# Ledger of designs, part 15: VHH binders against FERM domain-containing protein 4A (FRMD4A)

Target 1, 303 residues: FERM domain-containing protein 4A (FRMD4A), of Homo sapiens (Human) (q9p2q2r20to322)
Amino acid sequence: RRCQVHLLDDRKLELLVQPKLLAKELLDLVASHFNLKEKEYFGIAFTDETGHLNWLQLDRRVLEHDFPKKSGPVVLYFCVRFYIESISYLKDNATIELFFLNAKSCIYKELIDVDSEVVFELASYILQEAKGDFSSNEVVRSDLKKLPALPTQALKEHPSLAYCEDRVIEHYKKLNGQTRGQAIVNYMSIVESLPTYGVHYYAVKDKQGIPWWLGLSYKGIFQYDYHDKVKPRKIFQWRQLENLYFREKKFSVEVHDPRRASVTRRTFGHSGIAVHTWYACPALIKSIWAMAISQHQFYLDRK
Key: E = the ipSAE of ESMFold2; O = the ipSAE of OpenDDE; V2 = 0.75 times the mean of E and O plus 0.25 times the DockQ between their complexes.

## First folded at step 4 (VHH)

Design k01 (from a22 with E99T S103K R110T; framework vhh_lunsekimig_d3; at its last look DockQ between E and O 0.00; V2 from the best seeds 0.00; counts 0 for: pae E 18.1 > 2, unsure alone 61.9 < 65, SAP .693 > .668, placed apart)
Fold by ESMFold2, look of step 4:
Structure k01 (fold): chain B 303 residues (1-303), chain A 124 residues (1-124)
Amino acid sequence: as target 1 above (303 residues)
Amino acid sequence: EVQLVESGGGVVQPGGSLRLSCAASGFTFSINALYWYRQAAGIERELIASITSGGDTNYVDSVKGRFTISRDNSENTMYLQMNSLRAEDTGLYYCAVDTFTYKIGDTEYTFDYWGQGTLVTVSS
């Protein structure tokens, strides 16, 4: 079966996948193109028939995943699956560069919620990384047309493209003399401080049908008001989790809650377990559960 | 992915000239310091010329006045013009990009790239 793997540097790897190929082996092939050793942070994703992102399970065969039934090649994406607090935890420069490329892609595709003033500063580091020091307004305006620096939403929030470009130029002029690597580090420092960074968001509902965002990240499981992906309403840290499971349209977590008293017939004690449940279509629930299991295992492996 | 490809090496007589090129793909040279190194047989690789992003050049004494490093950021290419070549200039010539050094917490990181080398032979 024909597959296309979209890489983080705008290239595509095109291949004929044999039935026995494991997802781990495909990941290893892609990683070799980047001389990547720290493969544990990355995965290969696809969009299912319902439009939701799913990840290849590394111990399963590539062709055993539920891809959309379409003519043409299977479309796959190599991207960061497991985020960390800071690129300072990364050991290899190849990994840092891939995290940078991943962050740029997420912001340009509007997968990360970023204030437009922050976007302008980030765009200045993109220019410094890609083109070096500021030379002229005309060159910057030309370069910004070619680079994935200004997401559409940021442009729509302001009077003109020229206004946005001028804001970027204002930041860019201050960066004279920064190396490519310093620009990458400064870019990532800002992105890592964003409350939406590293969060896999899923649209869910509670039992009453009220919509929420459920966020899964290295920090845990977060519940957000539907209109506020920034400030979580509830936080479930990985260390608090006793169990997580799913059934059809339901995803549930069991959490240590010391404020919830319980007394058993055999002993007198207070050991509270609270259950929290969210609902979505079965395909999305399976995706949420798979991400939660994987993120929890990643947390445990780092202990 | 970053790649550096040298070209322009060959055999030349003493007193002759060669122009080496280093073409980059996967990034833009303009923000980086660029370097030429050479390695004679059995000897460690040595830095011979550098050029900053702003165009300032530096040379080791043995090549000063004979070699000229330059860059064309629009073509993403660096050059080494080698004049008045001597037998002692024989070796593999590598281009390199020292893309950055930085500190995160207590750890310093260096991010640099190297070409595969191009052979220069100066002989009669």
Scores: ipSAE 0.000, ipTM 0.153, lowest interface PAE 18.1, mean pLDDT 83
Fold by OpenDDE, look of step 4:
Structure k01 (fold): chain B 303 residues (1-303), chain A 124 residues (1-124)
Amino acid sequence: as target 1 above (303 residues)
Amino acid sequence: EVQLVESGGGVVQPGGSLRLSCAASGFTFSINALYWYRQAAGIERELIASITSGGDTNYVDSVKGRFTISRDNSENTMYLQMNSLRAEDTGLYYCAVDTFTYKIGDTEYTFDYWGQGTLVTVSS
């Protein structure tokens, strides 16, 4: 089956995927285009019919996944799957660059919540990385149009494009002399400090039917108000988790808390374990579970 | 809004039977575990029976073998069949559903919705 893999550097790989090709093998192939050694942070994903990003399971055949029934090639995305607290823990420059590209993409696509002024600062680092030192207002304005530096939402929040550009320029002028590497590191330093960075969000409901966001990250599983992805309402750290399981439309997390108040009124005989459950369609629940399991394993591997 | 309405309580003689009902609304009934509690005069409310969304049931020892909890998802109704009633079974019976848990400091709390209760009196 024809597949198109979108890479983080905006290249597209056209592939004819055979039935026996493992997702792992596909990842290896894609990784080779970047001379990537630290593949463990990355994955290949596709968007389902609801717009949800689904990660390929590495131990499965690529074509075993439930791709949307659309005409044309299957569109796949090469992205960071497992985030880390800081790129400083990465070993290779290639990996760092990909994390940077991934971050740029996430910011531009508004997958990470960022204040406009921070966006402008980030944009300046993008310019510094791509173009070097500030040259002129005219050149910068031209370059900004060609770079994925200004998300639409940031532009809409201000009186004019010129205003936004001026703000970027103001930040950009301060970066004079920074190397490409410094620009990348500084960019990532800002992005890594953002509360929504590295979070995979899933739309779920609680038992009452109230909508929530469930965020999976290197920090754990977080529950957010549906209108606020920045401040978690509940935090479940990976070290607290005893079990992750799903059944049909239910995803459940068991956490161990020996200090839990003996409000054992809902369970006969279970002390010290709390069960938290979220609901969604079976496909999404399975996706959540799979990601949670993988992320938990990632946590364990780094521990 | 979550609503639970108990019914079926009354006065019965020892050895008698009652069937309690709990009509539920305001939440997805079929996916929630449900509970029966009772509260005797001067005593704290106690859990006596539970049923999971999957139909698994649990009972406190004092009612085991005598009480049966069940649910009808099509009617959003939970039942408690009470047989071989005893004087000590007298009290207000509540149905409940847990929909939310939260943590304050180091303590986790479960927030349940409760009905107003139905009175069961077992007396000769």
Scores: ipSAE 0.011, ipTM 0.275, lowest interface PAE 8.3, mean pLDDT 90
ESMFold2 (binder alone), look of step 4: mean pLDDT 75; pTM 0.731

Design k02 (from a22 with E99S T101V S103T T107E; framework vhh_lunsekimig_d3; at its last look DockQ between E and O 0.01; V2 from the best seeds 0.00; counts 0 for: pae O 6.6 > 2, unsure alone 62.8 < 65, SAP .698 > .668, placed apart)
Fold by ESMFold2, look of step 4:
Structure k02 (fold): chain B 303 residues (1-303), chain A 124 residues (1-124)
Amino acid sequence: as target 1 above (303 residues)
Amino acid sequence: EVQLVESGGGVVQPGGSLRLSCAASGFTFSINALYWYRQAAGIERELIASITSGGDTNYVDSVKGRFTISRDNSENTMYLQMNSLRAEDTGLYYCAVDSFVYTIGDEEYRFDYWGQGTLVTVSS
């Protein structure tokens, strides 16, 4: 079966996948082309038939995953799966550059909500990294047409493309002399400060059928009002977690709640534990559980 | 740098045994079929044994029952156990990784590597 792996530099790796190929082996192949040693932050994802992102399990065969029933190649994405608070924790420049490429993709594809004024500043760092110092307005306008720097949302909020370009140029002129590395660090510093950074979102419902967003990140599990992916309604830190489980259409989290106390000495094993439950189709619930288990293990490995 | 290094060759009498090793660096064996070839003086290399990523083996008739190919993916190493050696087994033994082709953009890449060889001499 032919597979097409979308890379973070917008190229595609295409190969005929053998039935025995493990997901870890495909990750290793992709990583070799980026000189990537710190592979633990990355994964290979696909979109299922319901439009939800799923991650290949590294110990399973690639072709044993539940891909959409379509003719043509299996479409896969190499991207960051496990985020960290700052790229300063990363050891290698290759890893940092991939985090930068991943962040640019997330901003451009509007997976991270960003105010348009911040977008213009971020675009200036994209230009400094890709093209070096400012040379002329006309060159910048041409470069911005070619680079994935300005998401559609930012363009819609303003009267013209030229207005947006002029705002980017204003920021870019101030960067004269800044190195590629400095531009990457400055870009990432801004993105890492965003409240939506590093969050994997899932559409779920509570027992009453009320829709919510459930966010999974290196910081924990977050519950958001369906209209507000930015400010969480509830936060479940990894250190509070006692158990994660699922059954069919249900995902549950057991957390330590010190305000709950056993009223008897015989309430063993459950004292101070609150259970929170969310509902979605079985495929999505399995995806949520897999991400939660993986994120929790990532947290434990760093602890 | 991607490299395959054979070892274990030497001089042995007819009927003797040798174990060849092939260690890889700079890549992983786990997705590739692996091969042993031999080359006698003045002759082109011939494939003598193969092993798939899943462990399925194949041998040319002249070595069946005498040679055993195996792999240890955790040590990134392949082996050829050579028993009941004959004078006709004398030659330079190479390990190789099966080539496969993939593309990135419009550029084509080939994953096809050979070792430098290890000499086996079977003589009285």
Scores: ipSAE 0.212, ipTM 0.629, lowest interface PAE 2.9, mean pLDDT 85
Fold by OpenDDE, look of step 4:
Structure k02 (fold): chain B 303 residues (1-303), chain A 124 residues (1-124)
Amino acid sequence: as target 1 above (303 residues)
Amino acid sequence: EVQLVESGGGVVQPGGSLRLSCAASGFTFSINALYWYRQAAGIERELIASITSGGDTNYVDSVKGRFTISRDNSENTMYLQMNSLRAEDTGLYYCAVDSFVYTIGDEEYRFDYWGQGTLVTVSS
């Protein structure tokens, strides 16, 4: 089946995917286009009918995934799947650059919550990275139109495009002399400090039917108010978790809670277990569980 | 890097006692549950004892009343006092940390970090 893989550098890779092709193999193929060695941070994903991003399971065949029934090629996305606290832990420049590109994309697509002024500062780093030192107001304004630097929401929050541009310029002028690498590092330093960075969000409900966001990240599993993805209401760090399981429309995590009575377990295990459960459609629940499992494994692998 | 180093194994007669130690490093010892596993020849590795960060202990039936798991957070060391040893207790004993269970349906899959193990031989 025809697939189109959108890469982080805006290239599109088109290929005919054979029935036996593993997602891992596809990832390897895509990674080769970037000379990427640290593939473990990345994945390939598709958007389902609801707009939710689903990650391919590496041990499964690509065509075993439930792609939307649309005409044309299957659209896949090469993205960072497992985030890290700091790009300073990355080993290769290629990986760092991809994290940078991924971050730019996420911000531009408004997947990360960012204040407008921070957006303007980030935009200045994008300019510095791409164009070098400040040249002139006119050139900068022109370049900003060509770069994915200003999310629509940021533009809408201010009186004029010119105002936004001026703010970017103000920040940009301060960056004189910064190398491309420095610009990337500084950009990521800001992005990495954002509370929504590196969080995979899932819309769920609790037992009472109240909607929540469930966020999965390198930090753990967080529960957010449906209207606030920034401040978590509940935090479950990976080290606190004892079990992850799903059944039908429910996803459950078991955490150690010494304040609670022991919960009966099927196998030899811990006392003082608390269970937290969220609900969604079976497909989404499975997606949540799969991501949680993989994210947890990622956590373990880094220890 | 998580490191677990078991020690204290050896040869002992039936009815004898041994005390195993597990020296841990590379993680916050005090906040993690710890486990002892053993593996007899030709048999799958089995969980035999656990201790939570809070000090709650659990044992498999075959070792209840004979084995005692304990921890010293100040020394980052876990212990297994083994009394009244039997021939069937012979095996490699492993210290483990970060036990995590994946449950799919009615099946559970467990992940642990393991040490290299220490050999316990109970023989006449």
Scores: ipSAE 0.019, ipTM 0.232, lowest interface PAE 6.6, mean pLDDT 90
ESMFold2 (binder alone), look of step 4: mean pLDDT 76; pTM 0.734

Design k03 (from a22 with N58D V97R E99T S103R T107Y E108T R110E; framework vhh_lunsekimig_d3; at its last look DockQ between E and O 0.05; V2 from the best seeds 0.00; counts 0 for: pae E 21.4 > 2, unsure alone 59.4 < 65, placed apart)
Fold by ESMFold2, look of step 4:
Structure k03 (fold): chain B 303 residues (1-303), chain A 124 residues (1-124)
Amino acid sequence: as target 1 above (303 residues)
Amino acid sequence: EVQLVESGGGVVQPGGSLRLSCAASGFTFSINALYWYRQAAGIERELIASITSGGDTDYVDSVKGRFTISRDNSENTMYLQMNSLRAEDTGLYYCARDTFTYRIGDYTYEFDYWGQGTLVTVSS
């Protein structure tokens, strides 16, 4: 079966996948392209028939996943699956650069919520990393058209493209003399401080049909008002987990909550356990459950 | 070795009742969510009811208000009380424990376990 793996540097790996190839072996092949040793943070993703992002299960065969029935190659994406609080914990520069490429992609695609004034500063680091020191306004304007630096939403919030470019130039001029590595570190320092960093978001509903965002990350499971992906309404830390499960349209979390403890003997068996439940289409629920299990295992492996 | 054994099926008139049992062994029953599926002739198995380790239940619309799932963790047994039975409820009923449960610290293998099924026939 023909597969096309989209890489973080905007290139594509074209390959013919054999029926027995494991997802882990595909990840190893892609990782070798980058001389990447710290593979535990990365995964291979695809978009399912319902338009939702799914991750290949590393212990399963690539071709056993439920890819859309479309003509042409299976489209796959190599990207960060498991985030950490700071790139300073990463051992290798290759890993740090891939986290940088992943963060740029997330901001450009508007997957990370960022104030537009912060976007202009981030764009200046993108320029410093890619092009070195500021040379002229006209070169910068040309470069910004070619780089994934200014997401559409940030441009729409301001009077003109030229205004946005001028704001970027203002920041960029201050960076004279920064190395490529310094620019990457400064970029990532800002992105890692953003509340939406490292969160995989899913559109869900409660039992009453009220919509929510459910966020899954290295920090835990988060419930957000549908209009506010930034400030969680509820936080479920991994250390509190008792059980995760799903059925058809339902995802549930059972967490230890000492406030639920009952003094009466008659409530024995439910003591200290709180249950929270969300609903979505079966494909999305399966994706949420798979991500929750993998994130929980990642948390356990880091302890 | 994981075992799930269904019982309590039989022939019943429309409007009648049956109680199905699922006896489980070979795994930690109390921490698993459990499921009832049914399979009509020529159709794939469909999920009809679930119960969490904490006792929360859910049902497909076609059985809501008529079927009740329950569990007894001390006896390692799950039940399905089926009331107001209809001809459309005819089929093999399976209890299940499969990839719908999470094992802390164990990601290395998925198991799909089904009993042999118990036949429910609703006929006049």
Scores: ipSAE 0.000, ipTM 0.110, lowest interface PAE 21.4, mean pLDDT 82
Fold by OpenDDE, look of step 4:
Formats: C-alpha cells, sequence, structure tokens
Structure k03 (fold): chain B 303 residues (1-303), chain A 124 residues (1-124)
C-alpha cells in the first residue's frame, strides 16, 4: 500500500509498504534519513477520521493499523513521541535537531499553547537558527513569510502583520552573535518551559459526562479542564500507578492514594488505591491506553 | 494466557535465606502492581509484599527488614529476597495480581491471577 511519510524537515517519503513490514522497521527506515541513533524518542503516527493522532505500534505491521479509508496514499507522520524534560539529556545532535524541528512544528500548528510575545521571541530564534544574525528589516520580513515561525492565532491577536514582524525583529536583534546551536538550545529552553509542551492530549468524559482533557507526558497522566490545557486539575505520576487498563469505552488508572481506603480490594497495598476512570469511543480509549502503556514503559526505561 | 509461575522455594534452616522468583507472561507486566502472598498450613492466605508498576514497595510488618520485593520488567519477573527466615515464614508463597481489566487480543480480562505457589519450609 502506498504511504507518504511526512518528515520533520518537511520532506515527504513515498513508500510502497508491504504487508509484512513492521512499524519498527518503518521507523528505522525513516530514522536513517536523519542518521538518527536515538530512535526511542520518535514514532510514526497517522491521523484518524476524527483528527486524532494515532501512533503506530512498533511491534505490529504497519498495515495492521486502522488507517482512514481515504483515497490515495496513507499519510504518516514522523514525530517525537516520547518527550523529555530537556534536550540536554539527549546524546546526539541529530536528535536535538529533530526535537527542535518537532517543537517548531508543534508551535506553528498551535499544538502548544504559547503567548504571542513568546511566539515572537521564538520566531526570532527560528530566524537566528536558519538565517544567522539580523540583517535588515526587509530581509527579516521576507524570511518570516517563508518560515513556519508565526502561528495564525498569534497573528490574529494583533493589529497587523507588521506589528508582529516588528516584535520579532526586536527580539531578533538581541540574538546577534548566537550560533545555530545556541539558537536551537535557547528556543527549546523556552518551549520546554511551556506547560503544554510534551503533552499528548485526549478528549474524554468522566462518569458524569463532563468533558476533560487527558494529557499524557513524561510527567504522568494529567487531567485538565476542557477549556484549560495549561493548569492540570489532577496529576497522576507514573511512579504512583498501580494499574492501567481499559475496557471498551472506559480507560482506568489506579494510583496509590493514602487518603482512600478501598474496601473492595483484596490485595496488599490496595487499601489506599484510587481508581480514576474516563470515557470515550472505544478507538480513542484504546489509543489512550496504548499511549499510556508505552509512555509508562518509556518512563521506566529511563529510571 | 496470563501465567504466573513461582519458583525458588525449598527447605532452609532458621536464619537462612531464599530468593523466590515469579515469572509472568500473558499480560503487560510493566503496568501492573504485583504481590506476594503466603499461606501457612491452617491459616488464611496472607499478603506480605507488594510492588507497584513504578517500583514502590510495601511490606507486612512481620517481614519488614527481612524481605525485599523487586521486579525486572525486562524479564517479566518479580522476586522476593527472603533473609533471616523464621519458622513462622513456612508456607506456600504465591505470586499474584489482583482483578484487573485489560485487553489481550480480542479478550477482555477481569480476573485475579495466582501462581501455583512455591513451598518454603523453614525448619531446624
Amino acid sequence: as target 1 above (303 residues)
Amino acid sequence: EVQLVESGGGVVQPGGSLRLSCAASGFTFSINALYWYRQAAGIERELIASITSGGDTDYVDSVKGRFTISRDNSENTMYLQMNSLRAEDTGLYYCARDTFTYRIGDYTYEFDYWGQGTLVTVSS
């Protein structure tokens, strides 16, 4: 089956995927295009009919996944799957660059909540990374149009494009002398400080039917108000997890809660277990569970 | 199929040590808390140790300081290091996971799972 893999550097790989090809193998192939050694942070994903990003399971065949029934090639995305607190923990420059590209993409696509002024600052680092030191207002304005540096929302929040550009320029002028690497590091330092960075969000409902966001990240599982992805209402750290399971439309997390006594548990240590449950369509629940399992494993692997 | 297989039991003198193993299969090992139980003759099965998916451990008072529960997720194996064994530690030791709903293939499971147990005898 024809597949198109969108890479983080905006390249597209056209592939004829054979039935026996494992997702892991596909990842390896894609990774080779970047000389990527630290593949464990990355994954390949597709968007389902609802717009939800689904990660390929590495131990499964690529074509075993439920791709949307659309005409044309299957569109796949090479992205960071497992985030890290800081790129400083990464060992390879190639990996760092990909994290940077991934971050740029996420910001530009408005997957990360960012204030406009921060966007302008980030844009300046993008310029510094790509173009080097400030040259002229005219050149910068031209370059900004060619770079994924200004999300639409940021532009809409201000009186004019010129205003936004001017703000970017103001920040950009301050970066004089920064190397490409410094620009990347500084960019990521800002992005990594953003509360929505590295969070995979899932729309769910509780037992009462109230909508929530579940965020899966390197920090754990967070529950957010539906209208506020920034401040979590509940935090479930990975180290606190007792169990993680799903059934049909239900995703459940069991965590240790010393304040609660479970009367129903018969096992040692369960006297302080709290169960948290969320609901969504079966496909989404499965996706949540799968990501949670993998993210948890990632957490464990880094311990 | 979910399986828990205990091993490492045997006869030991008081003050001795044993290391029990529990080999797990048929489920996602890393996301489950696991438990050691023991059952002495004529006595109800007793919870003695637990380890969470995150590696947090807990013990019944009678074994604290003597027993250590650990897990190796890469091997899907849980361990119980038993030191300073006493006669009262004699019994069948079980590896267990509590009722847990999860999907394996086309099946959803919601059961308690126990191993067959391994016998620990502490005697002079």
Scores: ipSAE 0.014, ipTM 0.257, lowest interface PAE 8.5, mean pLDDT 89
ESMFold2 (binder alone), look of step 4: mean pLDDT 74; pTM 0.730

Design k04 (framework vhh_7uia_1; at its last look DockQ between E and O 0.03; V2 from the best seeds 0.00; counts 0 for: pae E 20.2 > 2, unsure alone 62.7 < 65, placed apart)
Fold by OpenDDE, look of step 4:
Structure k04 (fold): chain B 303 residues (1-303), chain A 125 residues (1-125)
Amino acid sequence: as target 1 above (303 residues)
Amino acid sequence: QLQLVETGGGLVKPGGSLRLSCVVSGFTFSIYAMAWVRQAPGKELEWVSSISSSGGDTYYEDSVKGRFTISTDNAKNTLYLQMSSLKPEDTAVYYCARDTFTYKIGDTEYTFDYWGQGTQVTVSS
């Protein structure tokens, strides 16, 4: 089956995927285009009919996944799957660069919440990384149009494009002398401090039908108000988790809490364990569970 | 901080009545199912009754059906358990708990995530 893999550097790989090709093998192939050694942070994903990002399971065949039934090639995305607190923990420059590209993409696509002024500062680092030191207002304005540096939302929040550009320029002028590497590190330092960075969000409901966001990250599982992805209402750290399971439309997390008890209908169950459950369509629940399991394993592997 | 505080316990003769109250704070009471559980001396914690967040659905342990009534007052953030026709075997510490509706019926597991300090109920002649 024809597949198109979108890479983080905006390249697209056209592939004819054979039935026996493992997702891991596909990842290896894609990784080779970047000379990437630290593949464990990355994955390949596709968007389903609802726009939800689904990760390929590495131990499964690529074509075993439930791709949208659309005409044309299957669109796949190479991106960071497992985030870390700081790129300083990464070993290879290639990995760091990909994290940077991934971050740029996430910011530009408004997958990470960020204030406009921070966007402008980030944009300045993008310029510094890509173009070096400030040259002139005219050149910068031209370059900004060619770079994925200004998300639409940031532009809409201000009186004019010129205003936004001026703000970027103001920040950019301060970066004189920074190397490409410094620009990347500084960019990521800001991005890594953003509360929504590295969070995979899933739309779920509780048992009362109230909508929530469930966020999976290197920190754990967080529950957010549907209107606020920044401040979590509940935090379940990975170290607190006792079990992760799903059934049909329910995803459940068991956590250790001495104030809580798991009880059967008639008798005391497990003391100190609380179960939290969220609801969604079966496909999404499976996706959540799969990601949670993978993320938890990632946590364990790095512990 | 979530807090559940039970009151209303005491000593009562067989056949008597008690009304337990549980005042909750630190969370939106009206969006959670609530439950009463009890622990008799030397016995495991036992589920007694649950009520849905809306109050429309109530559930009881077989041994207390017809004798106990669970109810809520959302305006007061209070859960109640009206106990009548009390028996010595009802002697226990009664706890108010927030019910997450993860009940294990068969393969289904019920979970309570927050508990009060409990109130002692003693039924004795």
Scores: ipSAE 0.005, ipTM 0.253, lowest interface PAE 10.1, mean pLDDT 89
Fold by ESMFold2, look of step 4:
Structure k04 (fold): chain B 303 residues (1-303), chain A 125 residues (1-125)
Amino acid sequence: as target 1 above (303 residues)
Amino acid sequence: QLQLVETGGGLVKPGGSLRLSCVVSGFTFSIYAMAWVRQAPGKELEWVSSISSSGGDTYYEDSVKGRFTISTDNAKNTLYLQMSSLKPEDTAVYYCARDTFTYKIGDTEYTFDYWGQGTQVTVSS
């Protein structure tokens, strides 16, 4: 079957996948194109028939996954699956550069919530990394048209492109003499501080049908009001988990909550144990559960 | 294959004692809360006792508190119910169950996904 793997540097690998090929073998092939050794942070994803992101399971055959029934090649994405607190934990420059490329893509595609003034500062680091020191306003305006530095929403919040470009230039001029590596570090330092960084969001409902965002990250499981992906309503840390459960349309977590000294005797008197449940279509619930299990294992492997 | 096998039931006089055992296979015993549930003839299922996944918290229905003791032996994958001071109203089929549950606002729904075949306990003169 024909497959097209979108890479983080805008390249695509086009290949004919044989039925026996394991997802791990495909990841190894993609990693070799980047001389990437720290593969544990990355995965290969696809968008399912319902529009939700799914990750290839490394111990399964690529073609055993439930891809959309479309004419044309299966479209796959190589990207960061497991985020970390800081790129300072990464050992190789190749890994750091891939995290940088992943972060730039997330900002440009508006997957990370960022104030426009922060976007302008981030864009200045993109320029410093790609082009070196500031030379002239005209050169910067030309470069910004070619680089994925200014997401559409940031541009719409201001009176003109020129205004936004001028704000970027203000930041960029301050960076004179900064190396490419320093620009990457400074860029990532800002992105890593953003509340929405490293969170995989899923649209779910509670038992009463009220919609929520459920966020999964290296920090734990987060519940957000549907209109506020930034400030979580509840945070469930991985160390609090006693059980994860799913069945058809239902995903549940069992966590220890010290503030909950005792539940009523009708609940078998389980002191300090709280269960939280969310609902979505079976395909999405399975994706949430798979991500939660993988994130929990990643947490354990780091501890 | 998940299996729960209850043993230890039988006929006893009022005031007597029995120890029920439940041997578990096919899942990690210490990850799940476990429970004893009973059904008297013609009655609904009734929760009797639970033990937390950690083994540190035990819970009892009011009518059995002080008379029944739930415990586990993780090395043997075995759940126990020590019953003392048995009364005729304790007559029932006793089931060992693995607990899953959903928290609802204002209530907790009890869900048991795997059950044994049960062991009969009869308390009569």
Scores: ipSAE 0.000, ipTM 0.102, lowest interface PAE 20.2, mean pLDDT 82
ESMFold2 (binder alone), look of step 4: mean pLDDT 76; pTM 0.768

